# Ledger of designs, part 34: VH-VL binders against c1abc3

Target 1, 185 residues: c1abc3
Amino acid sequence: MAAGVQGESVARNYAEALLVLARKADDAEGWGALLRQVADAINNDVNLSRFLESPRIAAEQKSVVLSKALGDKVPHLFLRFLQQLVKNRRQMLIPAIATEYETLRDAASGIVHARVTVARETGDEEAKMIAERLSKATGKTVVPHFAVDPSILGGVVVRVGDTVMDGSLRRKLGMLRRRMGGTRA
Short names: E, the ipSAE of ESMFold2; O, the ipSAE of OpenDDE; V2, 0.75 times the mean of E and O plus 0.25 times the DockQ between their complexes.

## First folded at step 14 (VH-VL; framework fv_recibokibart)

Design y5 (at its last look DockQ between E and O 0.83; V2 from the best seeds 0.85)
Fold by ESMFold2, look of step 14:
Structure y5 (fold): chain C 185 residues (1-185), chain A 122 residues (1-122), chain B 108 residues (1-108)
Amino acid sequence: as target 1 above (185 residues)
Amino acid sequence: QVQLVQSGAEVKKPGASVKVSCKASGYTFTSYWMHWAKQAPGQGLEWIGEIDPSSGSTNYNKKFQGRVTMTRDTSISTAYMELSRLRSDDTAVYYCARDSEFWTGEPYFDYWGQGTLVTVSS
Amino acid sequence: QIVLTQSPGTLSLSPGERATLSCRASQSVRSSYLHWYQQKPGQAPRLWIYGASSRATGIPDRFSGSGSGTDFTLTISRLEPEDFATYYCQQYGRSPLTFGQGTKLEIK
């Protein structure tokens, strides 16, 4: 389940905290991979998801199960971080936290993720073209994530982070629309 | 002034249980995890586990899993460690130790209790 | 589990001498998770060095820590009478948390 704007703010705060811990461990990549594995398990294992969501299971019992399952397999502070999420009843935000962590890690590496809404499905070549245009416009490496909304009448809406594209980015993207389908000659 | 004051020495027979207390003062008890460690005579230190006083969550060394229970009473700022089915190699000094701040990413045991001698007399 | 092996087991030196204590880990330990404690007979351990190289509050600057990966060192540049004790290294990186077996620093 995707988080709303409130959940994104909370998830970002936890992702920032985890990144501090992971950088102190000199392993931001490895801790990100661990978090993604936990997030994927929550999304793909109905028994795990039911267990973590259940109001009939006390937070401390969920924490003990995490300790027994992960204790000798992950960094100790990573386990403690998960236990903190359970204590605060935020464990169902782990997929959103993983996404925010990846965004923060990529931003430090000059990689940003853009939400790109298009009127029709985009092929791989069109996606690469849009990514190259957005990267040139932002001065960063842009990884686009496409959604289809036919109601935008052939236009393109670009969102980088939580901000809407400014006029400079819109102008540069407008040239891309013209090249891809606006004029044949 | 952070202080951890442990209960007095105990003499137990094999098969019995012992419950050691650790009373905290000089800080917010529920803000820091508490660890327990064992030091057998003439030996080094061995980590038993830890407890979060605010939630009651625990992490145990697998060597002690099934025999150790850590609890706390937040109303009197006291942590407890109970070790069951005692045997002669459980004779040791048992320490409580406060975890430092977790969120720095660099935790250590910053304050220790004075230790509690548990003797298991065969 | 991560085994910490300290050497030597006993180090006999005189006041004024330099002491070098070794702690070797069976697996890599991040420096921020490697700590040293001092223990005198009849007393609890006390935090001495944290994060491999940072002195705890009130610890004299004759104590220094160094190392990374699997090899860590505690050095005392000029021994004072109060420095004779047992020193333990500890790793906080992986459960179970573990201590070295100790180096007893005794007066010759």
Scores: ipSAE 0.835, ipTM 0.933, lowest interface PAE 0.6, mean pLDDT 87
Fold by OpenDDE, look of step 14:
Structure y5 (fold): chain C 185 residues (1-185), chain A 122 residues (1-122), chain B 108 residues (1-108)
Amino acid sequence: as target 1 above (185 residues)
Amino acid sequence: QVQLVQSGAEVKKPGASVKVSCKASGYTFTSYWMHWAKQAPGQGLEWIGEIDPSSGSTNYNKKFQGRVTMTRDTSISTAYMELSRLRSDDTAVYYCARDSEFWTGEPYFDYWGQGTLVTVSS
Amino acid sequence: QIVLTQSPGTLSLSPGERATLSCRASQSVRSSYLHWYQQKPGQAPRLWIYGASSRATGIPDRFSGSGSGTDFTLTISRLEPEDFATYYCQQYGRSPLTFGQGTKLEIK
């Protein structure tokens, strides 16, 4: 758990650093997209993931492969940034960095990412309504990311950063139980 | 003060290799990338590649890829550029140049070596 | 690669005159990635302007840089004898890093 939190903190720091570079390049969106592409590649390409994760492969070798693969296809400093991650053995944080980067970038633009847990899969219309309601409630443009957890029984649990709004039936039932139990004592 | 001092002039035959050194002083050698550039007689500047002295990571211009090898010795704050399979058109002054701080997002070549003349002749 | 084309190739002027040097990029280059270097015969290049418009340390205020996108300019408001040299623009946006072919500023 601690390693996870530390990892998140590290990822955020790198995301902040990258955002500074991207803003200097006046292309925060473009750099974010590139980072997402790299993240997706890591997540979806087992060979790439194994290569990057392998402690048997020297950082220098990984860096060279990145150079050859990306080369002139990405901004020079973007490549450098990835190589810095490799140097510091943080290359496997790239997916997390990508997520944090998007969060930071969008926050600057008044966009907020929310994790929305629902009891069942939501349709497009329902998803839209939830997004609109959250946007209205926060005064920002909310991009919902849905997760299905039947254990909440119904309703929605919304996480925005460190803030959790639990509107689940599970919570409501729990509250009722406590109220009823308190009367027995 | 920051100084980059390069090795002396070299005369080589076609097909041979040359290794140019660049000794850095006045700053933390491992904290800045090092670049190499080529300047043929009477011509402009051409970027050869760069090396991260801290890790040994390199990025090469594709034009030189396969013939150029950049290395470093951190114990003596020295960067090396080796060019193999030399041709007549490799005759040039070669420069090392320090990269400015990367994290500022506005990197440039802030300090240059004095240059090393490499002459390739039969 | 991004090709930087400088014009003119040679600029002949007298001390006291205004000099305008152009650097055109084949693709858009962010201002923060466009730099100018001065080189005198027998010497290494020296950083002159960085980020399209910022003077390096010790560079006189008669030098100025401007431009965006694909068109960049180095201007010398009033030439001094020591200003006669070759000037190169450079882009740091994409690999490979590239230089212009240079503008030689010579005394008329």
Scores: ipSAE 0.880, ipTM 0.964, lowest interface PAE 0.5, mean pLDDT 93
ESMFold2 (binder alone), look of step 14: mean pLDDT 93; pTM 0.950

## First folded at step 15 (VH-VL; framework fv_recibokibart)

Design z1 (at its last look DockQ between E and O 0.76; V2 from the best seeds 0.84)
Fold by OpenDDE, look of step 15:
Structure z1 (fold): chain C 185 residues (1-185), chain A 122 residues (1-122), chain B 108 residues (1-108)
Amino acid sequence: as target 1 above (185 residues)
Amino acid sequence: QVQLVQSGAEVKKPGASVKVSCKASGYTFTSYWMHWAKQAPGQGLEWIGEIDPSSGSKNYNKKFQGRVTMTRDTSISTAYMELSRLRSDDTAVYYCARDSEFWTGELYFDYWGQGTLVTVSS
Amino acid sequence: QIVLTQSPGTLSLSPGERATLSCRASQSVSSSYLHWYQQKPGQAPRLWIYGASSRATGIPDRFSGSGSGTDFTLTISRLEPEDFATYYCQQYGRSPLTFGQGTKLEIK
């Protein structure tokens, strides 16, 4: 758990740094998209992931592969950024960095990302409704990210940053039990 | 003060290789990327590539890919550029140039070597 | 590859006159990534303007840079004898890094 939190902190720092570079390039959105593409490639390409994760492969070699693969296809400093991650052995944080980057970028545009836990899979219409309700409640554009947890029984649990709003049926039932002199659910 | 001192002029035959050195002083050599540029006689500047002295990471101009090799010796704060399979159009002054601070997002060549003339003639 | 085209190729002026040098990019370049260098015969280039409009250390205020997108300009308000040199623009936005072909500012 500690490693996870630390990793998130590091990822956020890199995301902030990248956002600075991207803003200098006047293309924060484009850079974010590129970063997401790289993150997706890492997550979906086992060979790439293994290559980047392998401690047996020198950073220089990884950097060369990045150079050859991306080259003139991406902004120069974007490539350099990735190479800096490799240099610091942080290349496997790229997916996390991508997420944090999007969070930071969107925050500047009044967009808030929310983790929404539901008891069952949500359809497109339900997802849209939840997004709209959250947006209305916060006064910002909310982009929900859904997770399924049947243990909440129903309703939704929403996390925005460090703030948690638990509107789950589990919580409601627990409160009811307590009021009736029952044990905590 | 920051200084980049390059090796002396070279005369080579076609097909040969040349290795130019760039000794850095007045700053932490491994903290800044080093660039190399080519300037043919009476012509403009052409970027050859860059190297991170700390990691050895490199990015080359595709035009020189396969013929250029950039290396460094951190123990003596020296960067090297080797160009192989020389031809007449490789005759030029070659410059090393220090990169500025990366994380600022404002990168430029803030210091230059004095240049090294490489002449390729039969 | 981003091509930087400078104009004019040669600019002949007298001391005291105003000089305007143009650098046009084949595609949009962030102002933060457009730089100018001065080079005199037999010397290495020297950073002159960075980020399109910022003077490097020690550069006189008679020099100014401006522009955005694809069009950038270096202006010398009143030429001094020491200003006669070749000026190159450079982009740092995309690989390969590229320079303009240069504008030679010569004395009339």
Scores: ipSAE 0.878, ipTM 0.961, lowest interface PAE 0.5, mean pLDDT 93
Fold by ESMFold2, look of step 15:
Structure z1 (fold): chain C 185 residues (1-185), chain A 122 residues (1-122), chain B 108 residues (1-108)
Amino acid sequence: as target 1 above (185 residues)
Amino acid sequence: QVQLVQSGAEVKKPGASVKVSCKASGYTFTSYWMHWAKQAPGQGLEWIGEIDPSSGSKNYNKKFQGRVTMTRDTSISTAYMELSRLRSDDTAVYYCARDSEFWTGELYFDYWGQGTLVTVSS
Amino acid sequence: QIVLTQSPGTLSLSPGERATLSCRASQSVSSSYLHWYQQKPGQAPRLWIYGASSRATGIPDRFSGSGSGTDFTLTISRLEPEDFATYYCQQYGRSPLTFGQGTKLEIK
């Protein structure tokens, strides 16, 4: 497996653990929003990113700064989770953890993300129709992400949910693909 | 078999410092955070703060920030709480208490030390 | 800071009676973060009920906890002599972690 796959696996494990904590708090959505805020701060504030990444600053010192900055502003176990990441030197994964958390949260809520590859760019009306039909076929709320690949010569290729499709979904998606054919009989 | 054994009673003068110890046994000391709480005579419990024995990470109640220092020595499975610039209202029993498992998301103090009486008298 | 207010401050009852101890939070607390401890004079507190309603190991069935949001209760269905003690609720949701001021359950 590639290095990116290993990083995704670690981030997913932390996201799964955080979701357990957030469910105990009865606030999976709010904890996701907090984690996204921290992730965005890391991605958009060069001083914060340098501080958290720096090997010149001991993990204990990073933890103390987090405690002082966030201690009374976030749920206590959310702070403890961030301190666990710093202890394990995983704090730079927070953006990836946030993304995995959002995916896991959506899946538990009946929301799945689909990669929809089309031969030609899809207008808003067609995109809504594709999302609606995929939702009906899967029994889930589908959020499509469109990509264009002209090499499929006018067809639609759909990848739903995680990186693996089950066989029953492929059959239902094949039916949708046939209905989206062009004007030529 | 989990046991937390605290150091003995202390009598101190105002302005002095006190360092209370809490020796853990019967479990992996570095796997659970340790908390400290204060109970003034005839009063309820007040949380002082917590420390991770493995990393030394800590969180303090802001009321005690600036006067409290929590440390540990993992070689002897012992946590410490030091309180400086003692006042008469620091007279209290001080408890250490062990956290439960963090990753369950439902944390509580499952084991307590016997308490250490600190008396601050002129 | 989440303030936990326990009522009554003192509850005087006889063995065999039912006791109801209340804990009210100044803001909502997940039931997973609301705990009860028992303390007898000269002893450390002991975990009694965790997660609002789960009995700690070895705690008799006559103890039950309930509640959510801001309102939590500890109920003892039939008081035994060993149940007379002070009971504290505690929240673990927000720093600083806080305890209620206690309800002293004393023999009438």
Scores: ipSAE 0.848, ipTM 0.945, lowest interface PAE 0.6, mean pLDDT 87
ESMFold2 (binder alone), look of step 15: mean pLDDT 93; pTM 0.949

Design z2 (at its last look DockQ between E and O 0.75; V2 from the best seeds 0.84)
Fold by ESMFold2, look of step 15:
Structure z2 (fold): chain C 185 residues (1-185), chain A 122 residues (1-122), chain B 108 residues (1-108)
Amino acid sequence: as target 1 above (185 residues)
Amino acid sequence: QVQLVQSGAEVKKPGASVKVSCKASGYTFTSYWMHWAKQAPGQGLEWIGEIDPSSGSTNYNKKFQGRVTMTRDTSISTAYMELSRLRSDDTAVYYCARDSEFWTGEIYFDYWGQGTLVTVSS
Amino acid sequence: QIVLTQSPGTLSLSPGERATLSCRASQSVSSSYLHWYQQKPGQAPRLWIYGASSRATGIPDRFSGSGSGTDFTLTISRLEPEDFATYYCQQYGRSPLTFGQGTKLEIK
């Protein structure tokens, strides 16, 4: 579903709230897996998505369907959380909430996500090298997400939170060319 | 002070229906889910289900599903539980009980009504 | 559903004695969702212990709860006359919400 800046903020708030509930249950991983399963069902089943989105169907009716389908299959407060989303007309944000929940859970576990912009397609070998270097530099387990932008100056740009590491400086390229440039005499 | 006041005792024949009320005061009725529980004579407690007074959403114990209907009237801060097709083993005291705050994740029944005796006999 | 089995069914003790009430769940329950209620004859239940170990408002410190997983206990360190009642454990983790069958704590 489409989410703007406001939608991301709302999804993050619900993800934070759900993580509080899940930690009281001592099962942040299990509740995350359940949320992802619901999110995937919404994304992959057009009839379910249309049912949940429809303004012609009362929130009470949507809530009853959730109760009958999930009631004895999931933790009770997880069902109640989904019913709160339906009441507030936020159930179409569930995929975004799942993504924010996973990010929050990973952050608590010392896992960080990095946007890695490269000038050219990255092979598996180069991707592993970049992830290893980033993990050593940050002291955390880095999960890189690669994007290609040929307009950068030949290097790599990495964003981890507010920190930027720009390896496209012309001076570094000049030094590399000198090392490759050959033997004298 | 939070208070839940239930309707008076009922005597019913098998096959009839009963509707028990629970009037809330001392708090914002629509902010807390309401539960209903059954206690047969000399027996323990059995959860029947719950309702969100704000939306009307319900969750029922499957044992009672099909015979129980929970509703509310927010204008008078009153929850209702209706049990249909009564039989002799429905003779019990029925309680309403309020949840504590949901978002803390420490949720329990913090206030109870005084109970309503429903007697089902020929 | 999660079955809560309380033992003993009846516990006969005198004031001043220590009481230990057991609640065993048929599957693991987060301690955050395991609660105890006290009920006296002719009265509604009252919240007593929540989250396995936290006393409700106004509950004397002679009451303590403990446990995790499937095994939970309610302990009364020194019984007072007003403590003789039936105690129910309750789980809020999975639908249907369930109560134990109760332990009646009666005066010897």
Scores: ipSAE 0.847, ipTM 0.941, lowest interface PAE 0.6, mean pLDDT 87
Fold by OpenDDE, look of step 15:
Structure z2 (fold): chain C 185 residues (1-185), chain A 122 residues (1-122), chain B 108 residues (1-108)
Amino acid sequence: as target 1 above (185 residues)
Amino acid sequence: QVQLVQSGAEVKKPGASVKVSCKASGYTFTSYWMHWAKQAPGQGLEWIGEIDPSSGSTNYNKKFQGRVTMTRDTSISTAYMELSRLRSDDTAVYYCARDSEFWTGEIYFDYWGQGTLVTVSS
Amino acid sequence: QIVLTQSPGTLSLSPGERATLSCRASQSVSSSYLHWYQQKPGQAPRLWIYGASSRATGIPDRFSGSGSGTDFTLTISRLEPEDFATYYCQQYGRSPLTFGQGTKLEIK
């Protein structure tokens, strides 16, 4: 748990740093998209992931590969940023950094990301409805990220930052049981 | 105060290699990227590439790719640029230049070496 | 690559006159990543204006930079004898980093 929190903190710091550079470039959205693409590549390309993760490969070599692969295809300082991650052996945090970057970027635009846990897979219409309801409730544009957990039995559990709103059927039933003198579920 | 002192003028034959040095002082050498630029006689400036002294990571202008090698010796705060397979159009003054602070996004060449004349003649 | 075109190539003026130097980019460049350097004969370039409009340390207030997108300008309100030099614009947005071909400001 501690390692996860620490990792998230580090990722957020890098995301903030990148956002500074991206804003200077007047292209926070474009830079975010590039970062997401890199993150997706890491997550989906086993060879790339292994390459970047390998401690047997020197940081300099990884940096050279990045230079050759991205080169003039990305903003210069974006490439530099990735190379800094490699230098600091933080390249595997790129997916986390991408997520944090999006969170930070969108927050500035009144967009908030919410983790939404549901008991079953949601359809597009249901997802949209949930997004709209959350947006209305918060006064912000909410982008939901869904996770399925059948143990909640029904309803939704929503996490926005450190705030959790548990509207699950599990919770409701638990409350009912307690009121009736039943054992804590 | 920040200073970048480059090696002296060089005269080379076509096909030879030249290695120019840039000794840095007055700041933490490994904390700033170092750039190299070319200026042919009476012409403008051309970016050759950059090196991170802390890691040795390099980015080169594709125009020089395959002929340029940038290195550094951190023990003496010196950056090197080697250009191989020299030709007459490589005759130029070569400059090292320090990059400014990366993380602030205010990034420019804030300090320059005095330049090194490289003459390529048969 | 981003090509920076400076105009005019040579500008002949007298002390006391106003100078206007143009730098046009082939692609949009963030103002934060557009810089100007001054170079005198036999000397290394020197940072002059950074971020399109910020004067480097020690640069007189008669110098000003402006512009955005693809069009940038360096202006000298009243030329002093020491201002006659070559001025280069530079972009730091895309690889390779590139310079304009320079504007030579000479005494008329």
Scores: ipSAE 0.885, ipTM 0.967, lowest interface PAE 0.5, mean pLDDT 93
ESMFold2 (binder alone), look of step 15: mean pLDDT 94; pTM 0.953
ESMFold2, look of step 16: ipSAE 0.844; ipTM 0.938
ESMFold2 (binder alone), look of step 16: mean pLDDT 94; pTM 0.952
OpenDDE, look of step 16: ipSAE 0.882; ipTM 0.964

Design z3 (at its last look DockQ between E and O 0.69; V2 from the best seeds 0.81)
Fold by ESMFold2, look of step 15:
Structure z3 (fold): chain C 185 residues (1-185), chain A 122 residues (1-122), chain B 108 residues (1-108)
Amino acid sequence: as target 1 above (185 residues)
Amino acid sequence: QVQLVQSGAEVKKPGASVKVSCKASGYTFTSYWMHWAKQAPGQGLEWIGEIDPSSGSTNYNKKFQGRVTMTRDTSISTAYMELSRLRSDDTAVYYCARDSEFWTGDLYFDYWGQGTLVTVSS
Amino acid sequence: QIVLTQSPGTLSLSPGERATLSCRASQSVSSSYLHWYQQKPGQAPRLWIYGASSRATGIPDRFSGSGSGTDFTLTISRLEPEDFATYYCQQYGRSPLTFGQGTKLEIK
């Protein structure tokens, strides 16, 4: 149960491969939405999850079921990609692959997701201001996801995905912390 | 040199089944999906389905689902297409065709068998 | 299913002339998934153009493909005797994979 880094690496490899296919289709957004729908179905439907995970059901049979259920509803190469995952016994990674795909797609479009912890709930105007300030600081379009933790003494804590931070980025984030009610310095 | 060699012509009665073979050589059989297509006399091409030789996984055109079964024998690099409950409009040339490399995203049928004529008549 | 309609059905021309073959899809197809095959009587089809515009190995540069969305074209700039055949477009984007009904290019 310690395959976090290895599982993330495998999922990223499949996500990169899928993004190549989706770009050939001119539909990286649409394929991402399809992948997310499949991932959510796996996470929310116990019978589907058990079917896909079961070692008693041959990969061939799982593949045929996917073909019958999805064949006329999704792009053909998207179905083929799912069948490759089943063949390689990686279909249970689909939720992780979806997350990696979304990250890769957004990074290529200059979009990053930030987890923003604040001391009190933000209004719509304050949230918009935070997003604009984070976007200026990172040079990317930032989509903030807010959580409230009153124990941070009125300050703000920002975690920007897995994007590498340099010294100027740290300084720009530091100024944002102070603007959001952190200690003045 | 990639070659796909199909079994010979068949004459069948309505209601019978036919099993066409496609023997591959000159490449790694299990690395490329195999397709089957139908061409009725004087008509165009119609896709029947495809099989992954390594796993046995299949995708069928719903028009043929329920009557077609695609299989393979990896020990002799041979793909098979079986069509059951034959009727007169199944009279056609049946082709096997190899897929290109999947992960490039440029998929097309790069090599074709010579075709197998199946005639259905009473 | 995606219906591919080719026009004209038959095109009668002489060597040296320019040929233009049309393929129209009933819904949008990525150019990466639109292909052309050539077939002569008694022979299997051969891949000719893939991804709307890329020539298969060994295909002369007098053949060119273009198009996007629903409208695709195969052009032969100067016909040679060996070019007279039937040409099929094919889409690989949605199941079932489909072919056009063909354009027969015949000698006048």
Scores: ipSAE 0.843, ipTM 0.936, lowest interface PAE 0.6, mean pLDDT 87
Fold by OpenDDE, look of step 15:
Structure z3 (fold): chain C 185 residues (1-185), chain A 122 residues (1-122), chain B 108 residues (1-108)
Amino acid sequence: as target 1 above (185 residues)
Amino acid sequence: QVQLVQSGAEVKKPGASVKVSCKASGYTFTSYWMHWAKQAPGQGLEWIGEIDPSSGSTNYNKKFQGRVTMTRDTSISTAYMELSRLRSDDTAVYYCARDSEFWTGDLYFDYWGQGTLVTVSS
Amino acid sequence: QIVLTQSPGTLSLSPGERATLSCRASQSVSSSYLHWYQQKPGQAPRLWIYGASSRATGIPDRFSGSGSGTDFTLTISRLEPEDFATYYCQQYGRSPLTFGQGTKLEIK
């Protein structure tokens, strides 16, 4: 489920709450990793996703399954956190919460996540280069998340939070056309 | 003021079941998880499990898994712990204890019931 | 599970003396999730110290908690007659929640 703007806000709130708990546990990184694992399981296991998403299954039953599955394998309050999500019918936000948690956690460490749109698939070396350039430009450690959009023709479009930096060839050509008297956007 | 009042002492035979109640007052019953603990005579404390009164969600100590059932009646702010297939080593004082606020991350047992003695004897 | 080992098992002291109680965890426990309870004979346990070092409401300042990682300590600077009881440490970090076996503080 693509979390709408409202869903993103809710996810962020839960991420903040979890980060508080994780910090009290002195293991923000470990808790984040666990949350990511749960998120990945939801995204990759159809049966798990269906189970958690099913309105026909009572929250209590879902909670019991979580208890049995995770039990003493995870921190106690981490389990409780997941059970709180189930109680509030927010368990399907776990992937979004995981993303927000990572964003919040890393921000505290001077790490910034950036969405990077490229015209073609990037290799590892190119990805590293982009990350380094963005890090230098921002003064922070940037972790790029790549998306491919051929319509930008070339260059990169970078989104960090609410800030968009469009360095695409499409934009450059558009600007050039406008300067030459062209009306094409 | 917060109070947890437990049911009276019980005497049971081996193989029987016992259900202990814990009536809560002085706070919103559904807002705090409830714990149960066991204390054998002259021994320390052992955690049995917990229940979320708002949802009925439970987490049990594996040691008691399959023999313990925690329930609640929100209409009378009462938590229950049932222990089945009783044996002599189940003889103990059982306590209910209120959990503290979850979202702050400062969780401890801030209020306790007075305890219920359960004696299992042939 | 996390095993909490308290020492000594019994501590015999006189009023006015200093008491030091130890709680050792089998693995690292966050200070936020290490608590102490006091129990007197015939009574329920009572929260005494939470988060390793914070006194519960109404607890005298002669009580103090300290420690981190695997080693925690409850200290009573000057024993009063009412302080003689059994003290339990507890961890809230991992399931199952566990208690130490207790230290009985008795009057010499």
Scores: ipSAE 0.877, ipTM 0.959, lowest interface PAE 0.5, mean pLDDT 93
ESMFold2 (binder alone), look of step 15: mean pLDDT 93; pTM 0.946
ESMFold2, look of step 17: ipSAE 0.837; ipTM 0.931
ESMFold2 (binder alone), look of step 17: mean pLDDT 93; pTM 0.944
OpenDDE, look of step 17: ipSAE 0.874; ipTM 0.959

